# Designs tried in a protein design chat: VHH binders against F-box protein At1g48060. Part 26

Target 1, 365 residues: F-box protein At1g48060, of Arabidopsis thaliana (Mouse-ear cress) (q9lnf6)
Amino acid sequence: MKPQEEEEKNENMARKRSKSSSSLSIPLDIATDIFLRLPAKSVVRFSCVAKHWSSITTAPYFTNSFETRPNLLFFFKEADRFFVVTVPKPNRRPNESVSHTSSQILDSYQTPYPKHSCFTIKTESVHGLICFQRGTKPIVWNPTMRKFKPLRKPDKSWESLTVFLGYDPLERTHKVVAMPCDKASDECRILTLGSADQESWRTVKTNYKHHPSRGNRKNNYGPCRCINGVLYYLAEIDRHRLIGKFAFLGHSNVKNSLPMWVLEGEKKGEWSTYNFLPLSHYDRRLEFHFKLIGITNDGELIYVPNTVFKTFEVIYIDPIRKTFSLVKYEGVADKGFRQRNGLGEDKPLRGIQYSPNHVETLLSL
Short names: E, the ipSAE of ESMFold2; O, the ipSAE of OpenDDE; V2, 0.75 times the mean of E and O plus 0.25 times the DockQ between their complexes.

## First folded at step 8 (VHH; framework vhh_7zox_3)

Design r6 (from q2 with S31D; at its last look DockQ between E and O 0.70; V2 from the best seeds 0.00; counts 0 for: pae E 7.0 > 2)
Fold by ESMFold2, look of step 8:
Structure r6 (fold): chain B 365 residues (1-365), chain A 122 residues (1-122)
Amino acid sequence: as target 1 above (365 residues)
Amino acid sequence: DVQLVESGGGLVQPGGSLRLSCVASGFTFSDYSMGWVRQAPGKGLEWVSDISYGGDTGYADSVKGRFAISRDNAKNTLYLQMNRLKPEDTAVYYCAAEIEITWSDEYELDYAGQGTQVTVSS
């Protein structure tokens, strides 16, 4: 049982001396309920203060309950810094077809970003985690806990690959799936995060030689979705698309509507087609200044600005009810944010990536 | 056909000034954020300045206080006034629409011109 040479975040295990318990002024069940009502950053701070609180905030029951708070996450790099911002989805009044509101951000932070480091193609946020890749090495990120976990390469012989992130609701575990993308293959690699002892890649054969269709980097929403433990993705087989469509979320010139194929009703495998009104239906100029980046779990289309100068506005459209909501988020891109973070007042924010439906989680990587 | 035509480059001594112009056609100019990127010999593209469709401006640290970007939507023209020029400003300057950078540090441009040479020699 030799120690691993490539351990990340290896903490020296020392047998702790038995200490008499600190006074327990609040029962664990009540303390857990209090912590579930706090913002994520407050829970992290309390966990650092005392072991009693840390055992509550890391317990599976607590972390699973905490994951029910979906938000919009966005992040960007500037020089040697990596910036992360979380904004809430606003509640819409039931009978309001057009809305303009303001809201505050929920959280922001920055962390060092190594020079010449390049994270390519990310997954969507899946139960609070996001996966990047650096070359052929996958990297898992928990934005809530502010932790990155590099994984071992899936296969030393692969020159290129695409990673996907999924979640098994029965096991309550995340799965990282890697597939070669330079040529068709009937093999992929799967790694279960948090496996006992050591995490390792296992080989899974598919019924069909194929390769995944990589996402458009200009639109950073990747061509995949994980629904109730099933990963759906677009693939190419001999220049043919043989796997079903589930969503095209792109910025395009259209006259009347945007086509999108959506898989509905996983129980029966039903398919349906939706036609959405373009953004120009609501305001002609917005189609050139905003891009579609995703859809909320409630079915709202999310549009973000192409470039962020002094204001940050996000547009939410319910395509079924045909409602429009513009939200101006305070505390980002403005003079105060720029000064606090050492950003130039005359430089627009660029290279922003977005992750809709991000659930904050205290899960340890 | 979309066209961006730059002009106004040339040879200038250090401390001098130049004014670049970019005439746009083939798209609704007033709906786009416009800007300038430059490429020094043997180097990659470097962002210089932007002006949004709403008139907000941004500048790279290397040119802040020396360069001024402006637009005239009635003439479909983008301008860059360059003052107190330095030898390190020597580059081909490109007019571009909707300048964006990917996470792999590649620039993506909706439209770009053929460029105009600026040479600052000492």
Scores: ipSAE 0.041, ipTM 0.509, lowest interface PAE 7.0, mean pLDDT 69
Fold by OpenDDE, look of step 8:
Structure r6 (fold): chain B 365 residues (1-365), chain A 122 residues (1-122)
Amino acid sequence: as target 1 above (365 residues)
Amino acid sequence: DVQLVESGGGLVQPGGSLRLSCVASGFTFSDYSMGWVRQAPGKGLEWVSDISYGGDTGYADSVKGRFAISRDNAKNTLYLQMNRLKPEDTAVYYCAAEIEITWSDEYELDYAGQGTQVTVSS
């Protein structure tokens, strides 16, 4: 057998061995399960590593299944930088009337400040998205994906509008709702996010002509709430009637009571008013330094500082149980945080905006 | 009635020093973060410095290292020591309680005085 035939056999065996690098592709189902258990940040990173993983993580079935715990998101502007911080809600300590604890931040990042963005909070965090407004243009923000999506003006004729963000649990879609607020109108524009025609605003008529409220800058809870796919918002009907359905009434100038509106039944749309004790009841001094921003999903009032100096503390009060919890979040506003982020040591942080009950979403805008 | 009364302003040469004082009344001074804001002619309100109820201090970059804020709770008095003054420091200085900033870089003040004029000129 001639030496040439052995060389060809060896080359053919070498060629056959090179083909069996069976890239052990993780089955799709297994990969999906793994990714669903990872932090959002990790999922995003993995999606950048391989196209096949990206195809999984961007698929609607995956994005709809991806769930995270509600946390407190806050963000602030410093010069041309936009800082975003996520902090965990502490676990309830049912047996302690007063508690002081410390916690670490979950995540923080900075991005360039979007030049064309006004970050007056118009909406709460709704299934991981937040909607802002610049003039008459809505901006949808995904904090997890660090993406901003400016939307087109809902109606060219509108000079002033307010924007709400909702989530349809049946369709599993976010909807941006826009209404004029300078004049009484029965017209709404609705844009469904994630649709093929994301630029098309659908016209919907309301039952009454009304002026929806824009809210105020101090009201971080927003002028509306989305509960089970229904938007509740404050509006004026005729000059004399304010119809507000709020799950939470923010700042009452009433020093002695905190009025809250609670939706008692989803079907009946019945709201009850409850008067809770103000922050001053627990500590008079705190009332001057902290502001109410909302309620956690589990019913705790969230108080945040007006100005952040060297420490970042949040107060959680259960108004029913009359429990007080002060949580110091380490890694925020401290020397290390400031150094890492190129912030001055002696500059207080102001104008922080808060989004309670924030969940992460991998939705591509 | 809540009152904040500023004093200590005046005319000073570049490189000079001034000490501003603010006397508070009508509220519990020790319960509030206090600060200074200034408004130069034709300009908007600018934050200068704050001191928390706990004594933490903050300074605008423009005044850092030159200005020092302090408080005497027993006297209900806020101070601003201003050293190495520059012409660009010329403004009306206001004492304020609980200075907040909006996203539009506007300042909201819970309480503010009438201000004291500081003029830095050769």
Scores: ipSAE 0.366, ipTM 0.695, lowest interface PAE 1.8, mean pLDDT 83
ESMFold2 (binder alone), look of step 8: mean pLDDT 81; pTM 0.813

## First folded at step 9 (VHH; framework vhh_7zox_3)

Design u1 (from r5 with D105G; at its last look DockQ between E and O 0.04; V2 from the best seeds 0.00; counts 0 for: pae E 13.7 > 2, placed apart)
Fold by ESMFold2, look of step 9:
Structure u1 (fold): chain B 365 residues (1-365), chain A 122 residues (1-122)
Amino acid sequence: as target 1 above (365 residues)
Amino acid sequence: DVQLVESGGGLVQPGGSLRLSCVASGFTFSSYSMGWVRQAPGKGLEWVSDISYSGDTGYADSVKGRFAISRDNAKNTLYLQMNRLKPEDTAVYYCAAEIEITWSGEYEFDYAGQGTQVTVSS
């Protein structure tokens, strides 16, 4: 290091310290460990106020490590605002058959809801991202970074489509898959997020013409799963049958069971059917007010309310251990929350969408 | 065979009162959140009021303080007491179970009735 370069670097360092009086200074390795233990909004807040913190939170090691905290995300719109709430996964007790607990929300925020905007059909959360569509235009959302990214239309001639979101673990990239949904087709469009040369749709032909299923609005707003780089979804190939490889959560006319198809082993697309106890077995009053929206990574069924009045409660059922857990989340839907956010005190929250297994991610869209 | 049968509508003068009833059958009434939506002539559906399975209530701003929703689980009946009626309240009122709104702004229900006409005019 030359004397002039050392003197210039020291002058620049002194200039920064003089301008940032009362600043906090912590060694990089210690700061990294501290930041990995913090909630996402705290990490964002600290990285926004000091340049040296941003070098930690934008590093690939940090962003890849940070995605280890699965939670339940829910969101809704009210008038001209878009509300987002993240709640923690409940504590799993192996020996409790029935549990009623309370928990605090992890994060909430609101943004102005753009005039003339309407979001339809969403996918599940995949590695921290969610994909909506506005008509035939897909929109990718990072709820942690509070960023929406509209994508180019997959095909200008398609009148109707559905989008799926997947993740390629080899490339460590998200893929958006679009298919026509108004007729059977053997073509789809795939777009890789984060391409350096402007993201573009490529055409992929499938081995079969098929018609993807939309699912039941009450039980699944986007019935698909991405498992180890494979997207599974319900489809119809023959009008006389339903073909799928996905763990299908749905209603049953059998009073003492709820069928679910579960993929057994990764080698073959074998079907296994398990009959689980319905919600009415645990509490008959709750069956028709709560809807099944999915399953946690731990194998728990998740039931959420159709409408939220004064309390926000979520039901988790372990269908193997046959346990029931009702969690009341504090800090949402109550009078204080409504007043602070300009919501009507006597208007139930509705039109709520949920994404289980949501991880927080600092990925930039 | 699920049935929701509304009654109690009619013609009233401004400032008057009406009490709507909705008798439910074919499902476990006490397990459902119930409510009322209305449709004025030539307009879309408008949410009026809800009552949860546990008795919590909600009201649209346009009716708050004038309307009162209640339920009698022993009689499988939902009520809407409408006081200080205005000409703007003229509509067909529908009883519904589990009122939901899609992101496109459409209402969905598990069950809904055929409606009862309320007309407020001098």
Scores: ipSAE 0.247, ipTM 0.679, lowest interface PAE 4.9, mean pLDDT 72
Fold by OpenDDE, look of step 10:
Structure u1 (fold): chain B 365 residues (1-365), chain A 122 residues (1-122)
Amino acid sequence: as target 1 above (365 residues)
Amino acid sequence: DVQLVESGGGLVQPGGSLRLSCVASGFTFSSYSMGWVRQAPGKGLEWVSDISYSGDTGYADSVKGRFAISRDNAKNTLYLQMNRLKPEDTAVYYCAAEIEITWSGEYEFDYAGQGTQVTVSS
């Protein structure tokens, strides 16, 4: 029995079935549909698992189609850490004039805060992006992607500027708008995000020389609001505070009324002034501890705490229905949160910034 | 007019105790979170302690376990009991309402007093 036959048997066994892991490649269209239905966090995670999935989730057609519910985003700095928390807006309880509810947070994370960076929040969340300013340089942030994009100075000659973030619904692009704020000017610089020319500021002239307001953290949440591709912001023209077309919730020190500009009819761009009841009308004790940060898309005023000790609470007021809702969000500022995040037990959370109506975007910066 | 008047400061030996008081007027004291900040010579402003309108308290790590903040709303008075004082506690102590902090690390207040000097020295 010739030794040659044994060698052939052994070679045949070593044909290790390269199990072609037929990676059941989900067809691209099916994968797209699945991802569009997933939470942003999940999509981001999946994109890290496979390159082909990443190609889907980073494609413009996908990023443009990805939609999430508006939530409240808030963030704060502790030493060199940046904490980001997303909480859901509660459902309206139309039958209750006053309600107290509890809710869980949707998401929280921390990221390193850039060293020697002092960011000023300049814009509300605009289609999932937030714009900061560091000196004369804008910084665009995608909270979902946890990415920061520093931008170049809009104009080398500008010593002081303010930045706004808008979204063009026609082009489906974010635009950063910069204006000088140390002097009245008719010059504006616009940078379109995602464009091949992302680094170039386009010069646009406004019809009037004006001095845009930089906003005050205490008095003005959101010096600018983007509505249907139009930026509304506070500016001074000829020493007259002209509220540009932009609806600003002004904190009038008027103890008895909250003046609000309401855009009546998205198409006509008509603004009406309404006087709403201040927070003190509902609860005087809360007046000095909560600040107005904006209005939900469904018309509720959002009041948030100045300083957070052991509990995180948000107040939602429907000024038309005169309903008051206090929502306690569990998992924030409590002992567990502090321990998990290495925060001091007895140290209040300060310097919290808020972004109402925040939607998640998978846009790559 | 809003006023915050601090008192109770002075010279004390290391290991000693002081009780600071702050009397508020001109605003609804009970509706405000109140706190103490201090400024040592040649140093910036440092947060010491807060008490919320609801009575929650916070302390800086440097004073935790030694200092106790309290308030009497009926008297519009904020207190800071300081025990086991150290030379490092030497500073002007300010009473403040609604202490906030900027991302640059600067403190902001709605109201603040003129301060009271605390000196811890042998």
Scores: ipSAE 0.609, ipTM 0.837, lowest interface PAE 0.9, mean pLDDT 85
ESMFold2 (binder alone), look of step 9: mean pLDDT 89; pTM 0.896
OpenDDE, look of step 9: ipSAE 0.588; ipTM 0.833
ESMFold2, look of step 10: ipSAE 0.000; ipTM 0.221
ESMFold2 (binder alone), look of step 10: mean pLDDT 89; pTM 0.896

Design u2 (from r5 with A97R; at its last look DockQ between E and O 0.05; V2 from the best seeds 0.00; counts 0 for: pae E 8.4 > 2, placed apart)
Fold by OpenDDE, look of step 9:
Structure u2 (fold): chain B 365 residues (1-365), chain A 122 residues (1-122)
Amino acid sequence: as target 1 above (365 residues)
Amino acid sequence: DVQLVESGGGLVQPGGSLRLSCVASGFTFSSYSMGWVRQAPGKGLEWVSDISYSGDTGYADSVKGRFAISRDNAKNTLYLQMNRLKPEDTAVYYCAREIEITWSDEYEFDYAGQGTQVTVSS
């Protein structure tokens, strides 16, 4: 049999293998509906399997429609690895004043730590994105997509700046806002993520010169909140006037209270201040100290342990309903978790940072 | 250009005290967190203490209760009061500008001085 016939047979076999993939083409609408119901992790995986699926999952209509419930995100560093864990908030049990439940984690992964990144959260999770700051450069992180995007310095002349992350509900875009924080200024820089000019900072002037707060070392969250497209942040106007329109979970240096500012009403709204106590809770059963890290969207205070050893428990307290919920999250910090991730058996997890009310986004950075 | 100049080091007996100073120039001192790191002979760099731009202080466990960090923004000066010095405190001490506090025990610095020698010996 002449060598030419074998080549033709091989080409014909290669051609026949290419034809028979009757790709059961799921209609686009059905595929979209299916994907919208899948966990983000699954969607990302599917996107890697076929270009066709990727085209769906990267489309703005899909990314904008993809919504997840708010979860608790926490992350920590060990050596050159960055560990990210997502745990669900349990459903409220309205009929129980005190509850103890267990829950599984939603997702966990590790990634190499980006050298250009820092581990201090500068912003809350805003529609699935978190902003860090290394020096004068912001870094946007999508935990779901496991992607970091360093941004350019907002202004070359700025020596010290603070960075905020917001979401514009009208434009459906994330915006990074930067302001100098070493001096009072009426200038800010805004970068819109996903725009054709996503690398360019737009200059916006504020109505008054102010000195935005950088927060403090204990503040694992940026001194900023984005509520309905409005950024609320702590700033000083002149040495004595803290003008914060913002519902800050105020990292007040006041060791003992968490001030919450709530805007009551649309136009010219009156701000109400709520003080929550305590900032820490000792659980007598667990013999652990818990620290307040934030408030859920539904009004529960979130307490997390100061140190995580073999178990990971979170306390949710509703100060209005006077309910207490202890949730043990399985698969975190336990022997199995440590073994799978190459962590020491007896070493406590340190430096854990938390992001409450985190939603998953498939936004490509 | 950013400059950090340390002073105040020297030879001291165990149990003695020293006060280190660091004068900063070339940047807005008050806008930055500052810290002290040290390097003992044959050892790597060790974080000693830092003070945030907001005045928050941190200390390594090895120096906690003995050392006190402070700053004078008007003078662009960082201080480290070292009391009850031990032989183990012998090191070159560097003043450093902090970029970011990472996790509980990790720090990032972008500039450091030339250092000042601290020797604790009987």
Scores: ipSAE 0.019, ipTM 0.454, lowest interface PAE 5.5, mean pLDDT 78
Fold by ESMFold2, look of step 9:
Structure u2 (fold): chain B 365 residues (1-365), chain A 122 residues (1-122)
Amino acid sequence: as target 1 above (365 residues)
Amino acid sequence: DVQLVESGGGLVQPGGSLRLSCVASGFTFSSYSMGWVRQAPGKGLEWVSDISYSGDTGYADSVKGRFAISRDNAKNTLYLQMNRLKPEDTAVYYCAREIEITWSDEYEFDYAGQGTQVTVSS
């Protein structure tokens, strides 16, 4: 794996001089500031209408500066359509320990499902991108820009693989990591997304022959996290060992607590366990209808429904402050949404995939 | 040990009615969404109806307006009232707990009973 060796700050002086402009002087403080304050869907629509605005919104300094607050993304397939909905994280200032509120969705859309494709395995959302697999072919998705980008196979001889998505904060680039998962290997492939010439896979060796823990359709490839350019994931050596853990979602028969392992210090390699109250502590009827899918960047547990009937509700729990918040999101799963999208009025939505901590990105794939 | 026991099936003439029951044990029934699926002769499983832990219902288009799903949490029992039965409703009906659909559109049972036969024939 990749041990952490470097420390100390490299932040000497970020920038000291102003940008110089040439000939096509545009009021950057006006146009750029206006675009950075708009919702991402508005920026995309303005870019489609006027080429002048498109040149602003595609510039590297704009796309690198355009980041939104994390939100919850969910998506599902129905027939030959792919449906995507984005909902906001609730406000941080609840006055009471129990809250029931309503909120509006941020965005929803549908697109044709890629022909002859089945997306059953995905990565977590990492700086606005998600990576799927179609067999041994990775496919990168930008939900904000509504674009899929198929990548070349990492290796034609691999019969099965697991894909991870990471982000290098120093290069400010996404990286796709592929490892064979049917056999132990000390070799993996890495592809850097972006303007790199011919975006090609490079070989990287590891200290041990291993393979990642097998994923499934319900839990993807198990917990993984990219922290400051380091990917942590569950793996197996000789089929009985796990190399590392930093944070993951667990299913447990535990009567009174939910165990969680969290990396306390990234350079020390220390892990601590915390026992949090289970969902059944707050409402026993909810414990088997909702599943834990992750944690917000603010440390709240996110529980989502297994199926969605006529209302879409999400539960946010702060396990330290012991607060409970149920948010009913309007504009999804109701009659209007179903009619606009050609969905059956009485058929529950199932097979829903969720991605917490999703930020919007204008990165062009 | 999770158990689901269906009953109430039988032979009925077209246009008739039947009421299926499913008695659940081994889990907290009131905390789960429940449903009915069926398998017609020579066909795969077909979703019929479900009901959430909070009472919201859903129906397949083929049974909408004719079937009614309900639950009695005090008796740990799920019901399916089937009215105006048609020959195409002939199937083994299964009670199921919390059904999850994969991206391949296949239905998965979390748990299912042994089923009860419904035959609609003259």
Scores: ipSAE 0.012, ipTM 0.446, lowest interface PAE 8.4, mean pLDDT 68
ESMFold2 (binder alone), look of step 9: mean pLDDT 83; pTM 0.837

